# VH-VL binders against Holliday junction branch migration complex subunit RuvA (ruvA), part 2

Target 1, 202 residues: Holliday junction branch migration complex subunit RuvA (ruvA), of Salinibacter ruber (q2s5c8)
Amino acid sequence: MIDYVSGTLVDKTTDSALVDVNGLGYRVHVPTSTYKRLPDTDEEVTLHTYHYLREDDESLYGFATKAERTVFETMTGVSRVGPKLALSALSAMTPTELRDHVMEGDKSRLTQISGVGTKTADRLIVELRDRLADLDVLEDTSPLSGGSDARAEARADALEALTELGLSKADAERSIRQVLRDNAGIQSADELVRRALKADQE

## First folded at step 1 (VH-VL)

Design a07 (framework fv_alirocumab)
Fold by ESMFold2-Fast, scan of step 1:
Structure a07 (fold): chain C 202 residues (1-202), chain A 124 residues (1-124), chain B 113 residues (1-113)
Amino acid sequence: as target 1 above (202 residues)
Amino acid sequence: EVQLVESGGGLVQPGGSLRLSCAASGFTFSSYAMNWVRQAPGKGLDWVSTISGSGGSTNYADSVKGRFIISRDSSKHTLYLQMNSLRAEDTAVYYCAKDRGYDFWSGYSPFDYWGRGTLVTVSS
Amino acid sequence: DIVMTQSPDSLAVSLGERATINCKSSQSVLYSSNNKNYLGWYQQKPGQPPNLLIYWASTRESGVPDRFSGSGSGTDFTLTISSLQAEDVAVYYCQQYYSTPLTFGQGTKLEIK
């Protein structure tokens, strides 16, 4: 359907972006890797889109690079691989890294992807090896200018780490906000996690 | 031969803490998600928590969220459950259970092996 | 949360006769894209931990006798024991693993008549 969207970023969360294109709002799901590259709200943004349409799911997905979109499309074409796993893969490693690990048969690296066990890693290697061998590394160039706020990346990383440690998304966000209110200069995910865990225990 | 052996259960007062362990053997420990499932005396099965093979993802039943912490040590082939702020309703036999495999869509599977359980009694 | 409801709560069947246990989910546990039902069945004998009997609604776990079979799709599932043996006296549980929190039925106690 739509190959890309280019417009004003109205709203963003760690898993979605709302882009205003001449008065039309497009809500797209994004991997964390794309979120980290999103500008601040009210800035211009361009995302490569993929319209995922299956019997029980119709959603727009947006990516900072064409290579990320290709990985998502290729993965979701594999039997039993849905959007959640594909987004997890893109959040864990770059398209080039994923390609290299698949081509090398590196199961230990693939099992680092949230939701991928040994059997799943074997299937990904078999199914994706030929499809990703032709991945154009030049398509891994982001159309986003100036990158992202380093502090926003640290916050996103800390949020993921805290939810992995058993906090709800709401509790994790509250703890991070409390830490940043008291320590505005913190920019590393590691330090945010450490301080947020200490704050949450009070 | 897969074996799961729980330990650490006992009698504890309300508000107290207890740490359960599950020693695993006979399979590639880090390749499988692990679970804690409890069963109150004379009652049915109640899922408590899960942890992914890498330890990077955890989930908890609402009744224990914020009080219990699941963790694992791959070098020791051991699963843990740290239980804080214990309540009378936490009284149960706690089973360690291994995921049978993995599913791309849900990320979950049924449990193919279980330990014999360790009894936790929360009483004053 | 997906609520699992079993029927009956208890069942008495004579040796050699067929036993049927039902399980209903409050929401479908069939994922249309892979055509799989995220449903399993467990057997728990007195004083023992549960044992996995059936997964994917109808696939028998290795080592489980062929008298055990699972059927159904979507929200309605059945566990059948074609010819009851004395060793089959147990409580049987269905479980959904479609979404978190993972949930079990309340259990069906199977006794010899």
Scores: ipSAE 0.000, ipTM 0.433, lowest interface PAE 19.3, mean pLDDT 81

Design a08 (framework fv_alirocumab)
Fold by ESMFold2-Fast, scan of step 1:
Structure a08 (fold): chain C 202 residues (1-202), chain A 123 residues (1-123), chain B 113 residues (1-113)
Amino acid sequence: as target 1 above (202 residues)
Amino acid sequence: EVQLVESGGGLVQPGGSLRLSCAASGFTFSSYAMNWVRQAPGKGLDWVSTISGSGGSTNYADSVKGRFIISRDSSKHTLYLQMNSLRAEDTAVYYCAKVGYSYGLFSYYMDVWGRGTLVTVSS
Amino acid sequence: DIVMTQSPDSLAVSLGERATINCKSSQSVLYSSNNKNYLGWYQQKPGQPPNLLIYWASTRESGVPDRFSGSGSGTDFTLTISSLQAEDVAVYYCQQYYSTPLTFGQGTKLEIK
């Protein structure tokens, strides 16, 4: 099992990257989101990999972020969802956006993914809701945890406060997600609580 | 060519508000995290805020938390900094800066900087 | 917060001589999972924005003259200019990008002796 590949980018197409690791070439399939983040050839690159193994298909997939890899792995674990559809999803929206649309049951947004019709959107909502509920997305793949951690702590504090004030955990989480979607700059638990209470009342 | 052009700086009284803009061109704007870094007259570089490529994650220096709001508009290729409750200590040249990308990893070294826009907070 | 401390505060070096600027972090900026040092160096000339010289402690930015080099690991880093040119008069800053808040050294002013 190859968890990541780190080496020199030898070649790239919109569909794949070839990484040279001390004379061993790894060809990995990448979503468009990862392709856009690839450096020029002959530069260093690190990709988080997933080894897709099925009876009739064996391929290595590479991603710019661990969150993208988690989404890909989770989606391909859904019946009748293959790598092509999972790559299309990652090309259409970020891991956070996909999680939020699934959590909200937003079929209209999910059907914008190439290859996803109404029935597939329903399947994704049912199958992924529980699996993506705990997905913490690290947008920029850095060990810069301070700001993201502070925001995550504010979110956790707001969830606890809202639950103590009588909201169900599901309602509190939904309200916090909606507030953050509309107001990405909020970092304080206090402000999250105030806006979430207003959203719940509405 | 990759370019960042700041605007919106000026003279403002303590307690006032000001919004800075940074117009980006020459790269896929929505793929890169962006930073605001300031420099007071005769002083060193002081990081203010960062926002992820998607806009879903923001970070602030303790000195500006609760007063400044970083945001972006991918359709306009523009980064913003809304500055509220301004203090004399906020007087500085404000630079817009793009994160680096190498080794398949976005990282917060800053490979492209704008020319800066001066904010003076004085009565 | 990771505190970055540069030494010296100012330095005067003759043309053609070697200039050495030091940077120390209050905690390690080496990430064990990828074995990279999250440290960069910037040059700022009067009236201009900072210009990236070095990233990942020792990788030279495209277009930067090869007389500039970075070295070090963990908490102790060095920027070296092997043969000082007149155009190198500037303030130099180190920066860590290991953890937020992002922090810079106080700067080292380099002058011709």
Scores: ipSAE 0.006, ipTM 0.472, lowest interface PAE 10.7, mean pLDDT 82

Design a09 (framework fv_alirocumab)
Fold by ESMFold2-Fast, scan of step 1:
Structure a09 (fold): chain C 202 residues (1-202), chain A 125 residues (1-125), chain B 113 residues (1-113)
Amino acid sequence: as target 1 above (202 residues)
Amino acid sequence: EVQLVESGGGLVQPGGSLRLSCAASGFTFSSYAMNWVRQAPGKGLDWVSTISGSGGSTNYADSVKGRFIISRDSSKHTLYLQMNSLRAEDTAVYYCAKEVKTYYGSGTYTHFDYWGRGTLVTVSS
Amino acid sequence: DIVMTQSPDSLAVSLGERATINCKSSQSVLYSSNNKNYLGWYQQKPGQPPNLLIYWASTRESGVPDRFSGSGSGTDFTLTISSLQAEDVAVYYCQQYYSTPLTFGQGTKLEIK
């Protein structure tokens, strides 16, 4: 129901945040990856939220990025995968890392997630491969009220340029990811665009 | 290429209203935060207001809070600034400026990579 | 509010010589988690809108000549023009984008003399 909350951070713990939105307090459960990126109390914060509804559980979850929320939502849609396991996954890996391990079928990496054995890892690979292939993994590196990584900025600039040149967002993002897999040291949006265009034409 | 074209400036009396527009082209308009920055004759740059790409978040300089309203229309690729209760000190060239989004859905601010030519607002007594 | 103060207010430099403009913020604009300084530099030539030169304190915008460089961290920043050209006559502004309200320095007027 609530797609995001934006307001003053009143209180935070390792697993939750309390956000004051015009006098209404929202208690939001967060993974440790989001906790680490929260500003100090009394500062402004924006969290992407997911309202988890089941017959035995109703809770609001919050995330620093839409990619984290998408991972949480898709994981909790898998049979026998609940919020606790999904939060553990986001605490162990970034959305990009999780997507890449799922796409490559890397069971050993997935079993590093607390609560994930070999059988659950196999299930995640099968069930999530298609859902995570289109994931927008441009992360905000913090703070939630300001700032992000220069690499993320270059990626966002390259994505915009490639889509304006006629590539779909999905194709542009895949091309950028492929380029960065071959050379993670690229810091310039111009270089990313040039290499991604060459990769797309091949 | 990215282009930002401001319009709507002119001469108004104190207490009057004026609506500025900024027509954007050459980029995915709804993905980027937009700003209004003004410059009084012979003076420096003064930030006025910001709006997120989705339009869900806005912020204003204290001097214009309650008087100015920033908005955007994604279908028309146009940014607006509704200026009410105008004062002599609002006299300035008004520029629209584009931020570089480093990620989607955040309240983070960035530098301004493109600026329009500006539109002059003169509030005379 | 973060107050940005530039020095000097005006500067006259001979062609081919180095120009140095300073910018100080009333509080740090360095975000420790990403180690980025939320500081940019803009050039405004007579009769034109501002044009981005430098962002993240030291990253040069595409198309900006390499004679322009930015340095500094935290509260103290410098814009350097290594060999002044005639076309560099302009007013230069620093800007912080660490927090709202977004603020600019008062500007430094660069002239040839």
Scores: ipSAE 0.000, ipTM 0.432, lowest interface PAE 18.4, mean pLDDT 80

Design a10 (framework fv_alirocumab)
Fold by ESMFold2-Fast, scan of step 1:
Structure a10 (fold): chain C 202 residues (1-202), chain A 123 residues (1-123), chain B 113 residues (1-113)
Amino acid sequence: as target 1 above (202 residues)
Amino acid sequence: EVQLVESGGGLVQPGGSLRLSCAASGFTFSSYAMNWVRQAPGKGLDWVSTISGSGGSTNYADSVKGRFIISRDSSKHTLYLQMNSLRAEDTAVYYCAKGPLRYFDWSSYFDYWGRGTLVTVSS
Amino acid sequence: DIVMTQSPDSLAVSLGERATINCKSSQSVLYSSNNKNYLGWYQQKPGQPPNLLIYWASTRESGVPDRFSGSGSGTDFTLTISSLQAEDVAVYYCQQYYSTPYTFGQGTKLEIK
């Protein structure tokens, strides 16, 4: 069972990614939400995977977040709900939105998913309500999004942003140091960049 | 109700800087991707930048890449656009626009727009 | 980049008559996995921000009158106003959100004849 794949993105299409893991190429099917977050080819990528095994289909599916994978797995466990419909659901809405619409019995939102009519929406509401009730939005963290806004990461992100704005690395580092010396409590890259640019004009 | 209110526009000389703000209310701000779209006087709509709900992912139009920085502060429910090295062709009304889907930085339609703030770059 | 081209640039239609605006994309905005067209339509009145009318090529936004409808697939799309009202005078834009950069058509100005 493959729980994730981490390697070099060799190729991507709108519905798949080919990841090279030390000489082994894994072709994974992805929802549009994951496709749009994929890096450029020859860059590193990590995807949460689900190994779908059925009589007529053996495929590997990849997702930006564990929550997306949970939704996919849960949906494909429903009678007459296949991977195509589950991918369509994830391309139309986030795991949290899907959970909320199912919990609320919001058929109009669920029918926006390709392949979901009123009968299928009713089935999803009935069968997924209990299964998705405990889906935690805090667990919807993508390895494609980078880390949290920890101080060290905020500092690194601010340095990149300031250099992109045309500051030399030395000037950017100096401005960041000055801001943090005066405002030790700053945790976000955005606040750090804003104050560093203001300090630089001084 | 969803409301987006832009501010920070004004007159600036070429090569100058401005920071735009967009105050958001009526929805869970940190859950939705946010965008800046501009419109030059008498012209059409031109997408500028997007930022994911978490702030961890950003994307820019080629014309502003390296000069503009999109950012957000979830505690203040505010979206920002730091504009540097401004050019005459950056003159436009800048709209704050909300994506319809949560948490992800993907191409989206814009379900709510602010009233816009005018940026004029001229000597 | 996906280029969006609208036609006509402007049109005049009598009150109560049908108005038709076309939009063509330089490449398909249909995603085969979910069979959805990543295409939206906006209405913009003078001095106002754009207002979303249609998304996913044919889904009407909540609160938008049913005289507005979207159709088409792949590269060719149409916005139809079945019975023009005075308040429909505006510039209409199509937008693709299939890939970044998000791109808009040049706009179609709709006037009353």
Scores: ipSAE 0.000, ipTM 0.429, lowest interface PAE 17.7, mean pLDDT 80

Design a11 (framework fv_alirocumab)
Fold by ESMFold2-Fast, scan of step 1:
Structure a11 (fold): chain C 202 residues (1-202), chain A 122 residues (1-122), chain B 113 residues (1-113)
Amino acid sequence: as target 1 above (202 residues)
Amino acid sequence: EVQLVESGGGLVQPGGSLRLSCAASGFTFNSYAMNWVRQAPGKGLDWVSTISGSGYSTNYADSVKGRFIISRDSSKHTLYLQMNSLRAEDTAVYYCAKTYSSGWYLGAFDIWGRGTLVTVSS
Amino acid sequence: DIVMTQSPDSLAVSLGERATINCKSSQSVLYSSNNKNYLGWYQQKPGQPPNLLIYWASTRESGVPDRFSGSGSGTDFTLTISSLQAEDVAVYYCQQYYSTPLTFGQGTKLEIK
């Protein structure tokens, strides 16, 4: 089974990539989040892959991060959730954001995912809460864009700062999740820390 | 000196695809969230999509979700909108717009392009 | 979703007179922690893209004439033009950026009487 592919990007579309590995071409389906991180054609690329095998469907999926692959695998393990819905989820939000919305029970954010109504959002919260709780934030970083993402970096910095200020890791993480629930666009660690402290004290 | 220039609009049949580009100059492109806003003939402003400065976060209007893909290329200072499965209702002038505040995803739009017309008709 | 409703849909005002445009949000756009209203106003002249006039409900964008002012808080907002000039003929839009999806009002068309 193929765990990753590393080679030259030959061709890309919004939903697939063709990678040449020493003369073998691997066509992989990718979420939009992975597509936007792909280099130009004829550049080197590494994708984490998942071989989806059902009774009547066999497809190879590729992801920029191990966290994306974990989310895809976990979601497709849920009853009535297929690859299309899992790709839509990854195209709408990062693995860490999805984990946060599931853990906080944020139905309004989850319904932004194409194909997710209120009933499906409730199902995802129930089914995924425990499975995503152990998702490692460090696995939500990609070498494709030249290292860690600004969002993940700001979040890690904020967590460290809040812990230095005397919050437990659990309290700091909860406060960060609460702040990002309504202000998902905050990119600054400093702003995230200020808002998280107010949320924790009130 | 600060400028946004859209391109890629045109006439396309229902079910077709089109890719819009927005070339940015005169500001630190990677520091600001970028947006697509459309306006149907004779109608008001309708927000389509936002992408963060890093490219890490994206959001879409429900009407385009699953069909449109926003992306950016830092080396080319260019914002893109890939439009698939186009419908007559997507006919509009498409503007790219810069979010006002560095470090914020959400904000007012201080710089706008001149727009590019997309017509979806047989 | 936060729904933005403007009034009136159209307005005719004589040159030199005060013009007032109202905007209501279906829920508060005031963030209590920083005491800021996530509300902006835009001007769109025929054949041109929108131009930002006001952000944070009352802060005038650089280059915008002093005759334009924004006021209000929470759910009720007003754009005022203290002395209408011919160049002010345009459609005016309010916008909330408190939460996604970002939403605009339906627009108010301002004409000379």
Scores: ipSAE 0.000, ipTM 0.440, lowest interface PAE 18.0, mean pLDDT 81

Design f01 (framework fv_falbikitug)
Fold by ESMFold2-Fast, scan of step 1:
Order: sequence, then C-alpha cells, then structure tokens
Structure f01 (fold): chain C 202 residues (1-202), chain A 123 residues (1-123), chain B 113 residues (1-113)
Amino acid sequence: as target 1 above (202 residues)
Amino acid sequence: QVQLQESGGGLVKPGGSLRLSCAASGFTFSGSAMHWVRQAPGKGLEWVGQIRSKANSYATYYAESVKGRFTISRDDSKNTLYLQMNSLKTEDTAVYYCTRGYYDSSGYYFDYWGQGTMVTVSS
Amino acid sequence: DIVMTQTPLSSPVTLGQPASISCRSSQSLVHSDGNTYLNWLQQRPGQPPRLLIYKISNRFSGVPDRFSGSGAGTDFTLKISRVEAEDVGVYYCMQATQFPPYTFGQGTKLEIK
C-alpha cells in the first residue's frame, strides 16, 4: 500500500508527475490544481497517493492534500464515477466546496463539473452525503514545501491581515479561497492579501 | 436509495429447476458487478457466483458447489439479475440474496443486499 | 480456498459494555495491489446482511463510529465500543483478496444477556 511518494521530480506533463524514489520512477496522475503547485524538475516533491486498481486500469494518483485524496477515493468508489470524473471534480472545486454542495443537495453547482449531468449529480448526492459529512478540510496542509507549510502559514498571515483591515473572518476566508482556486501557485501572504482585497471589491 | 429485490423462490423437488430474479433500482446497474450469496437455514453465508459488467464482457464466476448446474445472467435494459438453477439438490436449500459489488469489475466488497428469497428443495 | 475462522461463535454482552470479535484467515489477505480486502458484515434477526466495515478499518456509509476494525495479514478484530440494543445479530468477516470463491467466517452471534 503506497500512501505517499517522496523524492525528486524528474518530469511533469499536463496531467502527471514522474517522481524518482531511490532509483524507482513512479508516474503519478494529478489534478490540474496539484500540477500548478508542483516544483520545477530536479526539485524535491511529496504527494499523497491513491492506488487505483481495476481489471483494466491500474494507476497511481497523487494529491497535494489528504482531503483531496479522500474525495478522490470516495468518488471513484461510486458506480460509473471513474478517475477522470473525480479529477474533474477536484479541478472544479475544493474538497470543502464539494462536501458542502453534496450535503446541501446543490445539483446546480454539481452539474458544473465536467462530465456531470443531473443524473450523475443525483447519484453523487446519494452516495457521498454520509461519507463526506465529517470531512474536515481546515487542517488541510500541502506536503509540497518539504515539511514547512509555507502555504498554510501565508494563508494564516493573510487572514490576520485582512481581518485587521476590517473584513469579517468569513469574508476574508472566502476571498482567500477564491484567490487560491484561481491562482493555486500563490504562497506569499502579501500576494494573497492584494488579490483577496481586489476580489472583495467585486 | 439503492434497492435490490429478489423473487422467484419456492418449493422444488430434487433434480428440478428454478429461476431467481433480482430487480435493481437507485443506482447505475449496468456499471456494477453483481453477486448471488446464499444462506442455509441457521447457517452462515456462502458465495454462489458473480457476473461482471458489459465492460468486462459479462464474465461469470461460480462456486465449485454450483458450477455446471447454475447460470448467472443479467438484462441491463431491465436492471435485472438472474440465477438459473438446474439439477437442484437438498443442499441448495437456502435464502438467496443478490448483492452489489462495490467496484464494477472485481466486487471487492458487497455494499448493498436484497431482502432474500427462500428456495426449498425437498421431496 | 481461503478459510475464515471467527471467535467466539457466541458473545453475550451487557448493554453499554464493549464487545470484540476476532477473525483469522488461513493465509495472508494482502492483495497484489497492497490492499487487504477484509470486510465485516452485520445481520440483524430476520434482515439481510449489511456492510459495516471494508478494507479492515473503513466504516461504510451510515455506520456509527462505535464500530471499529483493525488487524493485518491473517488476524483481524471488530470492536463495538458501547453495545446498543440494535447491535444484536450475527457478525461475519469476509475476504475478497482471492476469488473465486469469496469466503466468509462462520459468524459470531452477539446477544444481550
């Protein structure tokens, strides 16, 4: 059972990463949000992995956070939901957003996921409601920065700065999440604050 | 609301035949591997057989105790699973359950079960 | 065939007390994919079986957190931290690592005393 891979990033394509772990190369499929956060080649990288196994498909999938992996695992357990659809869901919304839309029965938002029509949205609501109810994504941390959670620290710093500037905690959190959804690579608190303030003005 | 409903059970003589049906609703039946599991009165569970989805060519697998006598089939257009039972023996007396395999092809765990239908083989 | 053996066959328990059920396999249940396909089912009197736990320790949808599974290789345990009246019934372990056939333990009857 492969719960994570940690090694040197040898190559990356639009939907995958090749990680060298002590001379063994692991090809890992990643959602677009994770790809944007990958370091340059020859840098160190750590990804949370899920080993997807069916008779005609054996692949390793990698994620920046454990919450993303949990969403992927639970989605691919649903009949007729394959890896491609699960990756599309993670590219369209965060684990918290997906959980909330499923729990509230928000079919309109779920159908915005590529490959999800009304019938699939209904199935996701039925199958995932209980399984995602206890998902706590506030403790989500990315292993992409080698133990120092620079992104989480930048996010905490930005939240503090925005609340000091007069935004409510809820508004500050929404603005930060919106900025990170659109610009997953941002790790600077200053940049997060600038973009969140601009987003809040709209 | 996933539902599986078995039917077709009854009393049959040794050497006789019987066909069981399992009507599925509330999920995408065509994408799921389906199983038959039986339970003799007061005894434990015994796996009878499996049929895979169309993607895996409707491949069938059987327990040795029923191989050559039982045939599993499915009609995806009706969301219905079947078990054709031939050359029935007294040892086949059991409640027969249909159940859904979690992954489409392998059925690593049986997540939803029907209510069961009783088959009694006696003279 | 992999043989699954459960202990005890019958477990009388007082309401509110913990219960523990053991399951042993005749060979390792580690699949070639690295996963261990050991599952637990609950069957209440007059009802069909219900999936409780899959892949050793994962609770199925709607299963309360007082149920937990643990183990590795050939030795597995299902625990109920605080038994409630609705928990009476027969509990089965099953393996899906090697098939055909899938195989089940002989069952453990949980009764209130």
Scores: ipSAE 0.000, ipTM 0.422, lowest interface PAE 19.6, mean pLDDT 81

Design f02 (framework fv_falbikitug)
Fold by ESMFold2-Fast, scan of step 1:
Structure f02 (fold): chain C 202 residues (1-202), chain A 124 residues (1-124), chain B 113 residues (1-113)
Amino acid sequence: as target 1 above (202 residues)
Amino acid sequence: QVQLQESGGGLVKPGGSLRLSCAASGFTFSNAWMHWVRQAPGKGLEWVGQIKSKTDGGTTYYAESVKGRFTISRDDSKNTLYLQMNSLKTEDTAVYYCTTDLYYGSGSYYFDYWGQGTMVTVSS
Amino acid sequence: DIVMTQTPLSSPVTLGQPASISCRSSQSLVHSDGNTYLNWLQQRPGQPPRLLIYKISNRFSGVPDRFSGSGAGTDFTLKISRVEAEDVGVYYCMQATQFPPYTFGQGTKLEIK
C-alpha cells in the first residue's frame, strides 16, 4: 500500500502524472483539480495516493491534497461509485462544493459530473450524504447555530428513527450521546442516525 | 424495528396459483429494493426475484426457474410486497422469504433484513 | 451465472475454539464501480437467515466482533474467533456483483462436537 509518492515529475497529461522516486516511475491517475496544481516537468512533486486493487486491474490515483484523496476514497467506498466517476466529480467541483451540493440535494449541479444523469444524481445524494458529512477534512460551511432548538429537534428526530429501527430508547439515547460527545457540531438528524448506527455496530 | 411479515403460503396442487404478501414496517419502504428468496426443505438458499424502487425504475428481475410463471409487484402506499405464483410445480415447494436492500447513506447492504418466511407446499 | 463454492460443507467445532469457512467464486466479484459485493449470511436452526458481513469484511448491525470476513477477487473467508453455542447453524456466502441472478454458496453447517 502506497500512501504518497514524492519525487521528480517526469511527465504529465491532463489525467495522469509520472513521478520518478529514486529510479522507480509511478504513473498516477489524477483529477483535473490535481493536474492544474502540478509543477513543470523536472520539478519536485508530492502526491497523496490511493492504491486501488482489482483482480483484473490495478491503478494508482494521486491527489494534490488529502481532502481530495479522502473524498475519492469515500466515494469509491459507496456502492455504484467507481474510480472513474469519483475522478470526474473531483474534476468538476471541489470537495467542499461536492459536499454542499449533496447536502442540499442539488441534482442540477450534480448532473454536470460526467456520467451522471438525473437518476444517478438522485442515487448519489442518497449514497454520499452521510458519508461526506462524516469527513473531518471537509470544512463545515453550514451556518453555525447557537440555537439549542435546532439541535434538540435533530436529536428528537434521530431518537425516533433509531427506535423505529429496533433500538431501545436507552440504547438509542446512549448512542446519540456518544456521537455528540465526539462530534458536537452535528446538527442533522440523518447524520446522528447514521453515526449512532455505526457506533452501535462497533 | 425493521420487520417483514410474509403471508399467503399453504398447500396447493401442481398447476395451481398462490399469491404471497410481505408486510413491511420500520423503514422507508418506497426507497427499498425488495427480494424474494426461497429455501426448499433441507436445502440452501435460492434467489427468486427482485423489484427495485420506483425511483430506480421499478424494474423486476427473475431467476430463470420462475421466469414467466412468477410476478413481483409492490404497493408503496401499503408498504407491501407481493409475489404472484402461477403454474406451480412440485419443485417450487419451499419456505419463501422477503428480504430488503436498505439504504442508510453508505450504500446497499443486500439482503440486510429478512421476514420469518411462509411455507408453500406444492403436492398432488 | 457466478457459481459460489463453500468449503467445508460441514464443520464440527469445539466450543470456544475458532472456526473458518471458505468461499470461492467462479468469476471475480469486483464490480465495475470498484466494490466487491460478497456477503455472509447466518441461519440458525428454524430461523430465517440474517446478514452477518457485507462487502467482504464489514460487520452488519449487532454482529459480534468475533465474526470477521476477509478476502479479495475470488477467494473469501469467514472466521469466528471463539465459537459460542448460539453460532450453531448454516453459513452462506453470496454475491451481488453480477445479477440476475444473485447466487449463494451451498452452505456450511457449523455444529458443536
Scores: ipSAE 0.000, ipTM 0.424, lowest interface PAE 19.9, mean pLDDT 79

